# Designs tried in a protein design chat: VH-VL binders against a6qqv9r220to316. Part 27

Target 1, 97 residues: a6qqv9r220to316
Amino acid sequence: DCRICAFLLRKKRFGQWAKQLTVIKEDQLLCYKSSKDRQPHLRLALDVCSVIYVPKDSRHKRHELRFAQGATEVLVLALQSREQAEEWLKVIREVSK
Short names: E, the ipSAE of ESMFold2; O, the ipSAE of OpenDDE; V2, 0.75 times the mean of E and O plus 0.25 times the DockQ between their complexes.

## First folded at step 17 (VH-VL; framework fv_roledumab)

Design q1 (at its last look DockQ between E and O 0.93; V2 from the best seeds 0.89)
Fold by OpenDDE, look of step 17:
Structure q1 (fold): chain C 97 residues (1-97), chain A 118 residues (1-118), chain B 107 residues (1-107)
Amino acid sequence: as target 1 above (97 residues)
Amino acid sequence: QVQLVESGGGVVQPGRSLRLSCTASGFTFSNYHMHWVRQAPAKGLEWVATISYDGDEKQYADSVKGRFTFSRDNSQDTLYLQLNSLRPEDTAVYYCARDDYWGFFDYWGQGTMVTVSS
Amino acid sequence: AIRMTQSPSSFSASTGDRVTITCRASQGISSYVAWYQQKSGKAPKFLIYAAKELQSGVPSRFSGSGSGTDFTLTINSLQSEDFATYYCQQYWSYPLTFGQGTRVEIT
């Protein structure tokens, strides 16, 4: 019953990234370390998050979705393409209503 | 610029061991997962092994499990592949390659040739 | 392991030709496919990721398409420097696997 799922990169410390199965289910974003994991490593309530898209360009190596709760950035995901980012943004907007 | 330089290749008899090295430069080595990919003469590419950026996770192709050991020294920006119990079918050019976190290889070394023959 | 079946194994073409190479995955892998070019005696060169995204510096005559199981590399107008062997690769899951390669030769 997931709205969308894909392997995305989750930003870690020191500029590193982790490839994780990312799922939007209901109004939550879930990240799994492995597709075999039953419990998500990260759970984020999307209704209390603002999300911005930062496209890949000369300054940014990756297409990114940045999630914030208030003034605090809580999650950065990297996607493979602009089209993929747009798909995820669309779903996020729909479930955040 | 990103550079990867392999070394340690040579000619050995079956059952012998060899240690390959890959020296990285031009990027923050400790931030990247790294791979070994090999290519037998006049054949295609074969993934051999992957090591995480911190060396905590390693994965091997079934064809080399139990015989090859992948390691890294982030203080020296160097990868190592210990090749034990070598077989003729291990004869190949061995490439080290950088992973851009997705699982594809965005930069490659020039390769080092390993020949296993009686 | 996910098998990547690449075709054809080799073919001859001329400069200016439109060249198409295909790769079929043994299971659905979304767009997690990369393409490489390898010239004789040289290391592979990274061309495309996410099935269709060109790596920086790769000429625009190269393009990739496909999703799920069927993928295509296209060279719109073959140039003299494009004669090489091309490989597809899946990075959906481990073990990472390549296609058998396609050698593009001069007619």
Scores: ipSAE 0.892, ipTM 0.957, lowest interface PAE 0.5, mean pLDDT 96
Fold by ESMFold2, look of step 17:
Structure q1 (fold): chain C 97 residues (1-97), chain A 118 residues (1-118), chain B 107 residues (1-107)
Amino acid sequence: as target 1 above (97 residues)
Amino acid sequence: QVQLVESGGGVVQPGRSLRLSCTASGFTFSNYHMHWVRQAPAKGLEWVATISYDGDEKQYADSVKGRFTFSRDNSQDTLYLQLNSLRPEDTAVYYCARDDYWGFFDYWGQGTMVTVSS
Amino acid sequence: AIRMTQSPSSFSASTGDRVTITCRASQGISSYVAWYQQKSGKAPKFLIYAAKELQSGVPSRFSGSGSGTDFTLTINSLQSEDFATYYCQQYWSYPLTFGQGTRVEIT
């Protein structure tokens, strides 16, 4: 059960990504290695993060949502389209209020 | 310019083996998942195998599990597909294909023909 | 495994026609569909990802639509270079699977 879910890319090392089931449940963002894992690889409380959307353009090859806690970037997700990114950002904003 | 070049195809009898290679250029090879996709004569496309960007994770179609082995050498920008216990139904053009992590194939080689005849 | 069923298997069309090819998944796959064009004797060419996102360099007469189980590739005003076989492909889950192909022929 989730508010929104999709397979997104989670940034790992410079230039590498992992396709993971990404879920927003309650006020938490969760990334799972597979849809049947009970334990997430990542759990992020959205109420203590800021998020920005960096769209794909001539300088950026991917649509990205970048999450920070204070000055520290803690998660970068890639999405397939602007439409998907805007949908996810809307849910994140609703959860963070 | 992205380029993928397959080699190692040929005509062999059932039960024999072949080793296919794919050489890559024009992109950072170690940042991409790679696949083999095959096409029997006058037939559609069939996914065969996947290898992750670092070689640590692999997936195979059920029709080839236990017979085919996929590997990569990131120092040489090269893929290998070992085809063991070949059957007539393995007759196909074999393509290597690049995957930018999502599971679709943005660049393809021109293919190498494998013929397994009775 | 997720089955991808294309329709029709083949059909004839003339230049200038609007061509529609459908692809149905055996289960919901959101928008995790790609489309490819293949001309005789050549490797497939990537056209569309995420059901409707055109790859750079693909002519704007190509478009994709759909979500869930039903997907469509449309060629608006068919050109002579568009006579080919078209494949859909799901990338929701392994094993990755293709539709059986739709051959677009000249009338």
Scores: ipSAE 0.860, ipTM 0.941, lowest interface PAE 0.5, mean pLDDT 93
ESMFold2 (binder alone), look of step 17: mean pLDDT 94; pTM 0.960

Design q2 (at its last look DockQ between E and O 0.91; V2 from the best seeds 0.88)
Fold by OpenDDE, look of step 17:
Structure q2 (fold): chain C 97 residues (1-97), chain A 118 residues (1-118), chain B 107 residues (1-107)
Amino acid sequence: as target 1 above (97 residues)
Amino acid sequence: QVQLVESGGGVVQPGRSLRLSCTASGFTFSNYHMHWVRQAPAKGLEWVATISYDGDEKQYADSVKGRFTFSRDNSQDTLYLQLNSLRPEDTAVYYCARDDYWGFFDYWGQGTMVTVSS
Amino acid sequence: AIRMTQSPSSFSASTGDRVTITCRASQGISSYLAWYQQKSGKAPKFLIYAAKELQSGVPSRFSGSGSGTDFTLTINSLQSEDFATYYCQQYWSYPLTFGQGTRVEIT
């Protein structure tokens, strides 16, 4: 029942990133520390989140999807490519309707 | 400018130990996972070990498990690879390399040569 | 461990040639594949990540393609400085593994 899944980077404190299995299932985004984990360590309801794409450029080292609930940023994911980011955005928009 | 400089290589007999160092500069060392990759003479590249940015997680190739120990001192921007119970097949140029969090190696040192021979 | 197999192991080419190197993974690795260039006596140089994304500063004559298990590195017009050994590397899972390398020699 997974709509999309991939290893993505999740932004951590102090500028670090963590490579994590990221899954969109139903209307939720799930992050797993390991592909062997049965429970996600992060669960985000996409229907209450706004998402923006920030492309890699001279100022940004990575392609990013930034998730906010209201005015609060709750998650930043990095993708490997523009195409991957667009693919994820498409799915996010579909499940958040 | 990102720089990685390995040291500590040399010639040792089988069963002996050696400690390699890698000094990093030009970036926030404590924010990055680091690796050791080795290359035997006229052979290909072989991943050896990975250490997380905070040193809490380490991974080793099966060929070196139980013999090699990976560590880091973030206050000194330095990596260490303790090579114990060395074997002739450990003869190689040892590179330290930076991980851009994905698991590929975006920057490499010049390498340090380790020769294990009787 | 995921085995990476490159083809060919070596070959000769001339400047101006279109060169293609293949890399095959023993199992699916999506696009988590990197390419490196290594000149004799030097450390490897990072070229490509995500199978097709060029690292900053890498000439546009280099390109990567593929996903899943089959990948290719292409040099559109081989230059004199491109004669080297090329390696693919998967970062889908540990242990991290390289292809055995492809040596591109001058004819």
Scores: ipSAE 0.895, ipTM 0.958, lowest interface PAE 0.5, mean pLDDT 96
Fold by ESMFold2, look of step 17:
Structure q2 (fold): chain C 97 residues (1-97), chain A 118 residues (1-118), chain B 107 residues (1-107)
Amino acid sequence: as target 1 above (97 residues)
Amino acid sequence: QVQLVESGGGVVQPGRSLRLSCTASGFTFSNYHMHWVRQAPAKGLEWVATISYDGDEKQYADSVKGRFTFSRDNSQDTLYLQLNSLRPEDTAVYYCARDDYWGFFDYWGQGTMVTVSS
Amino acid sequence: AIRMTQSPSSFSASTGDRVTITCRASQGISSYLAWYQQKSGKAPKFLIYAAKELQSGVPSRFSGSGSGTDFTLTINSLQSEDFATYYCQQYWSYPLTFGQGTRVEIT
């Protein structure tokens, strides 16, 4: 029961990435290591986050959503396309109101 | 210029072993997942194995589980595939392929031929 | 495992033709679908990811479409270098799987 889900890349320590099932459920963003896990690897309350979209272009390899709590960046997700990124932004902004 | 070069193929009898290698150049090897994909003569493509960028996670096709072992050496930009208990059905060109984390293969080597025949 | 079925298995075409190849997944894969071109005796060449996103350097006559289970690769005006076998590949879940291929032949 979720608002949106997809496999996205989650930025890891040292700038590498992990493909994780990423779900928005109620007001939370959840990342699972696999679709079979019942417990998320990461849980993020969206109502206390700000999010920006950094599109892929000549300077940026990936479409990214960057999440911050206050001044601290807490999560970076990569998406496959602008269309996917805009779809996810819409849901995130609706949930965060 | 991204390059992947496979080696170690040959003709062997059933039940024998081979070790394939793939040497990478032109990119930061430790930032990419890597795969082996094979193609039997005049047949389609079959995914064989995946290894994560750091070597910590591996996946195998059911047809090769328990017989094949995938490893990588990020200090030498090299992949290894140990092929044990080879069967005639393992006869194929073996390609190494690069994956930018998503699960599709953006660069391929030219392949090395493995023939398993009595 | 997710089975990928391509159609047709092969067909003949002429330069300038609009070519359409279909790929069907046995279960939903969202848009986690890639296309590859393979010329005889060579390694596959990556064309498309995310069902419709062209890799840099791929000619604009190639396009992809679809989501869920039904996908299409289109070559809008076939060129002599496009005679090849085309494969779809899902990357939604392991095991990663390919379609059986579609061979595009001349005349």
Scores: ipSAE 0.859, ipTM 0.942, lowest interface PAE 0.5, mean pLDDT 93
ESMFold2 (binder alone), look of step 17: mean pLDDT 95; pTM 0.961

Design q3 (at its last read DockQ between E and O 0.97; V2 from the best seeds 0.92)
Fold by ESMFold2, last read:
Structure q3 (fold): chain C 97 residues (1-97), chain A 118 residues (1-118), chain B 107 residues (1-107)
Amino acid sequence: as target 1 above (97 residues)
Amino acid sequence: QVQLVESGGGVVQPGRSLRLSCTASGFTFSNYHMHWVRQAPAKGLEWVATISYDGDEKQYADSVKGRFTFSRDNSQDTLYLQLNSLRPEDTAVYYCARDDYWGYFDYWGQGTMVTVSS
Amino acid sequence: AIRMTQSPSSFSASTGDRVTITCRASQGISSYVAWYQQKSGKAPKFLIYAAKELQSGVPSRFSGSGSGTDFTLTINSLQSEDFATYYCQQYWSYPLTFGQGTRVEIT
């Protein structure tokens, strides 16, 4: 019962990234290392996170959604366009209200 | 200025081996996935192989699996493609290409020609 | 593997023409399509990612559209330097695959 899915980049240590199937089901965000994996690499409850959008511009290489629990950044996703980022942000806001 | 320079192409008989190299400059090499893409004379582009930024993950086209081996040396900013058991069908220009994690190729080298003929 | 079929395989055009090249995927690939330009004897040059996103430094006369299975590269007002072969490429899943190419020739 997925609300939205796409391959997005998940930020790793030292500024490196992994392309992962990213899915929102109910109020959870799930990242899978492979579309064939049954268990997610990451599971994040969206109702306990704040999310900001940092758009690509002259200073920023990528469109990013940054997820925090309090002051702690727990996940950064890169998206391919502003339109995709806005679509994902809309869904995240809907499920976390 | 991003540069990719391939070398090691040549003319060989079927069943022989070659080792291709690609040297990179102008970017942080260890932050990028890298690929080999080939093009047979007067034909289209064919993806050959991928290696992850750290060298830990590799993918090969079915046409080359078991014969080609892709590796990288991040201390020398260099890629290697070992081409074993070469066939006439492997005749192509071989390009190395840079991938910013998504799977598309934002920079390409000039290519090196591999000719496999009797 | 995902097959990418380009249309047409070639055609002749003049400077100033609006050129449209199509690419069809054998399955849904969302917007995971890139486009490349290749001039004879040279390496491909990257133009477009995400079906519609123009790479920095690519002239604005190039544009892309599509989602799902049907994708289009458009060149508005063709210039003399645009005579080349164009390739689409999917990056939805491995193996990564290209269309067969579309050659844009001078009339």
Scores: ipSAE 0.878, ipTM 0.946, lowest interface PAE 0.5, mean pLDDT 93
Fold by OpenDDE, last read:
Structure q3 (fold): chain C 97 residues (1-97), chain A 118 residues (1-118), chain B 107 residues (1-107)
Amino acid sequence: as target 1 above (97 residues)
Amino acid sequence: QVQLVESGGGVVQPGRSLRLSCTASGFTFSNYHMHWVRQAPAKGLEWVATISYDGDEKQYADSVKGRFTFSRDNSQDTLYLQLNSLRPEDTAVYYCARDDYWGYFDYWGQGTMVTVSS
Amino acid sequence: AIRMTQSPSSFSASTGDRVTITCRASQGISSYVAWYQQKSGKAPKFLIYAAKELQSGVPSRFSGSGSGTDFTLTINSLQSEDFATYYCQQYWSYPLTFGQGTRVEIT
């Protein structure tokens, strides 16, 4: 029933991250603290978000998807590879139409 | 550069205790999860324990649960592994390793040898 | 616990050879697999993550492939410094687990 799911890193404070089960279902992005959790601790409506892909390079340690609502950044996810980031970005664009 | 240095290994009898240390340098210690991984003589690698960057969460292998205690002092950039009720099967080189949040080990110490023998 | 079955346990090869090592997971773990190299008397060295992403500083002759349950480490044109023991590791869930290791020996 979900479009895509994976363990991704969610950006926290002071350069810290948290590995979380991340799911796109319908037009929402859901984050779970554990794969055993029935309820997500984070819900993000993708239709009101802009998303930017920032690739890993000499200045960026990780492949990132950055989510913003207006001028405010509300979520940063890190992925394991460029391929994975592009896959997620594609799905996000499809459900945000 | 990233550096991890283990110490505290030695030879002890079964049932005794030992305390291992790992001193980190070359990175922001408090921003990383850390692990202990051990390797018995002429055997493979075995994950032992994990501690979160703030020390609030810990995970242990079933083989050491209830006997080993993982802790960290972020003000000293140091890890500790308290080894209690030691058994001969605990004999191994013990490595501390850094985790960049995914669960793999990107940097390792040189290891410290623990020998449990009667 | 997720079991990582690594094969073969050991084999002999020559410099210039193409070497392949396999790791099979007891359940689907997507691409959450890492590979390590360990030389005799030394600590393991991080080689590959996400099944196929090469760690910085690792020679391009090393490559990884696979997704789901079957994973492979490949060394194109084996060099003298590559004779060592290699380990796969899953980081899909706790407890973290390694393969049994594969010793690559010189012929």
Scores: ipSAE 0.924, ipTM 0.965, lowest interface PAE 0.5, mean pLDDT 96
ESMFold2, look of step 17: ipSAE 0.861; ipTM 0.940
ESMFold2 (binder alone), look of step 17: mean pLDDT 94; pTM 0.960
OpenDDE, look of step 17: ipSAE 0.893; ipTM 0.958
ESMFold2, look of step 18: ipSAE 0.868; ipTM 0.944
ESMFold2 (binder alone), look of step 18: mean pLDDT 94; pTM 0.962
OpenDDE, look of step 18: ipSAE 0.896; ipTM 0.959
ESMFold2, look of step 20: ipSAE 0.862; ipTM 0.941
ESMFold2 (binder alone), look of step 20: mean pLDDT 94; pTM 0.961
OpenDDE, look of step 20: ipSAE 0.889; ipTM 0.956
ESMFold2, look of step 21: ipSAE 0.866; ipTM 0.943
ESMFold2 (binder alone), look of step 21: mean pLDDT 94; pTM 0.961
OpenDDE, look of step 21: ipSAE 0.886; ipTM 0.956
ESMFold2, fold request of step 22: ipSAE 0.870, 0.862, 0.876; ipTM 0.944, 0.940, 0.945
ESMFold2 (binder alone), fold request of step 22: mean pLDDT 94, 94, 94; pTM 0.961, 0.961, 0.959
OpenDDE, fold request of step 22: ipSAE 0.924, 0.923, 0.923; ipTM 0.965, 0.965, 0.965
ESMFold2, last read: ipSAE 0.866, 0.873; ipTM 0.942, 0.943
ESMFold2 (binder alone), last read: mean pLDDT 94, 94, 94; pTM 0.961, 0.961, 0.961
OpenDDE, last read: ipSAE 0.923, 0.923; ipTM 0.965, 0.965

Design q4 (at its last look DockQ between E and O 0.94; V2 from the best seeds 0.89)
Fold by OpenDDE, look of step 17:
Structure q4 (fold): chain C 97 residues (1-97), chain A 118 residues (1-118), chain B 107 residues (1-107)
Amino acid sequence: as target 1 above (97 residues)
Amino acid sequence: QVQLVESGGGVVQPGRSLRLSCTASGFTFSNYHMHWVRQAPAKGLEWVATISYDGDEKQYADSVKGRFTFSRDNSQDTLYLQLNSLRPEDTAVYYCARDDYWGFFDYWGQGTMVTVSS
Amino acid sequence: AIRMTQSPSSFSASTGDRVTITCRASQGISSYVAWYQQKSGKAPKFLIYAAKELQSGVPSRFSGSGSGTDFTLTINSLQSEDFATYYCQQYWNYPLTFGQGTRVEIT
């Protein structure tokens, strides 16, 4: 039923990260605090978001996908690898059409 | 550079208690989840406990639940592991380790030896 | 708990050899596997995460592969400093668990 799912890190308010089950269903991105949770902690409509990939490098410790609504950043996710980031980015672009 | 230094190990009799400490430096301690991992002599690695960056969440291995208590003092950059009702099978080098939020251990201390024997 | 079955438990090798260590998870854990190196009397050293991502500073002769349940650590050309015990670890779910370890000894 979901297009893609994985445990990803969600950036928190003070620079910490939270490991969460992240799912894309239809055109929405959902984050769950636990795989046992029935309701997502976060729900994001992807069709109104712009997404950029920021690769891990000397300045960035993690591969990131950054989500914005207009000029406001609303979500930052960290991935384990470039390949994983590309997979997610591909799905996001497909469901955002 | 990241450094973790364990202390508090020693030799105790079964049923006794011991308190381990781990002092962290070289990073923002309060931003990271931390772990204890132990290794019995000539044995493999065993995860013992995890504490969240703010200390609000704790997890323990079944082998230590109800006996060990994990805590932290972020103002002192220090972890604590209270070892109660110690058993011979708790004999091990105890390592504190930093979590990079994923659940793996990117930095380790040198370990402190705990010996439980009659 | 997710069991990580590591093999072999030990073996002898020579410098220059291609070394392969395997780890099998009792259930699917995607790529959430890390590898560590431990030399005698020392703390473990972090080598690999996400099954194949090499930690900064780790020699390129080390590599990891696998996804789902079967994972492999490879040392392309064994060096004298590589004789040690290696451990796999899953971080898919708690409790966090390690493989039994693989001791790589000198022939």
Scores: ipSAE 0.895, ipTM 0.957, lowest interface PAE 0.5, mean pLDDT 96
Fold by ESMFold2, look of step 17:
Structure q4 (fold): chain C 97 residues (1-97), chain A 118 residues (1-118), chain B 107 residues (1-107)
Amino acid sequence: as target 1 above (97 residues)
Amino acid sequence: QVQLVESGGGVVQPGRSLRLSCTASGFTFSNYHMHWVRQAPAKGLEWVATISYDGDEKQYADSVKGRFTFSRDNSQDTLYLQLNSLRPEDTAVYYCARDDYWGFFDYWGQGTMVTVSS
Amino acid sequence: AIRMTQSPSSFSASTGDRVTITCRASQGISSYVAWYQQKSGKAPKFLIYAAKELQSGVPSRFSGSGSGTDFTLTINSLQSEDFATYYCQQYWNYPLTFGQGTRVEIT
């Protein structure tokens, strides 16, 4: 079914975050509010996104993957570690352009 | 710099109520989930309740559901835990704890003692 | 609910010893484990998240490992300030649950 899944933080407004079950299935990234929900809160086609990794450092509190369509940032996810971020990037590269 | 201070503990008889408070300082209170965690004398840690950064979502341990009510006032940087229908097994030190969204507790208060005894 | 089982429940050690504490989850929880230190009469102190990630200000003699169901906390070259009770905690799903604790005592 899914290529990878984990609970990640999805960025909200004004510096808040939501912990959501985040899944890559086929060529899409899906975020669910809980593992019990059948309908995602977010569905993002990865083949039309560019993704950058911004590592945690003295200026950045979190490891982040930032997704854009063109110049528009459409999603920011926080991950727990560099290792997790690299694992997710590998999967994203396999399904995106 | 981050500081959490619990208050409102005491000695009460079974069936009575207490209201615990936790005052926060040194961080943007409205950007963090908050929890209560308790520890019975000479026992381990037990998660009690969670409240989201905005107060809109709450979770309770099964042992306290229907008896405890968690709330927050973001204008006063304060948490409240209403403890109703107290039982001897609720006897514990009650800690408030800060959660940066993941579900682990990066800062803890020093706790307030609740003793439920006749 | 996800049960966390620590071992041993207690043991004695000397300064300079390498101490290993284990924690086993009743189901897979990826790396969603935190570790805490608690000294007598004090609040717990946060040490490690994500099984392996050391919180800022925690001495480098502390390390964590594991994924899935089996996790360890290791203290290399135990110091006198490290005699305490240690707890693991899962944050994969609610209810959030702790191990029963491991007390590290001086010989």
Scores: ipSAE 0.849, ipTM 0.940, lowest interface PAE 0.6, mean pLDDT 93
ESMFold2 (binder alone), look of step 17: mean pLDDT 94; pTM 0.961

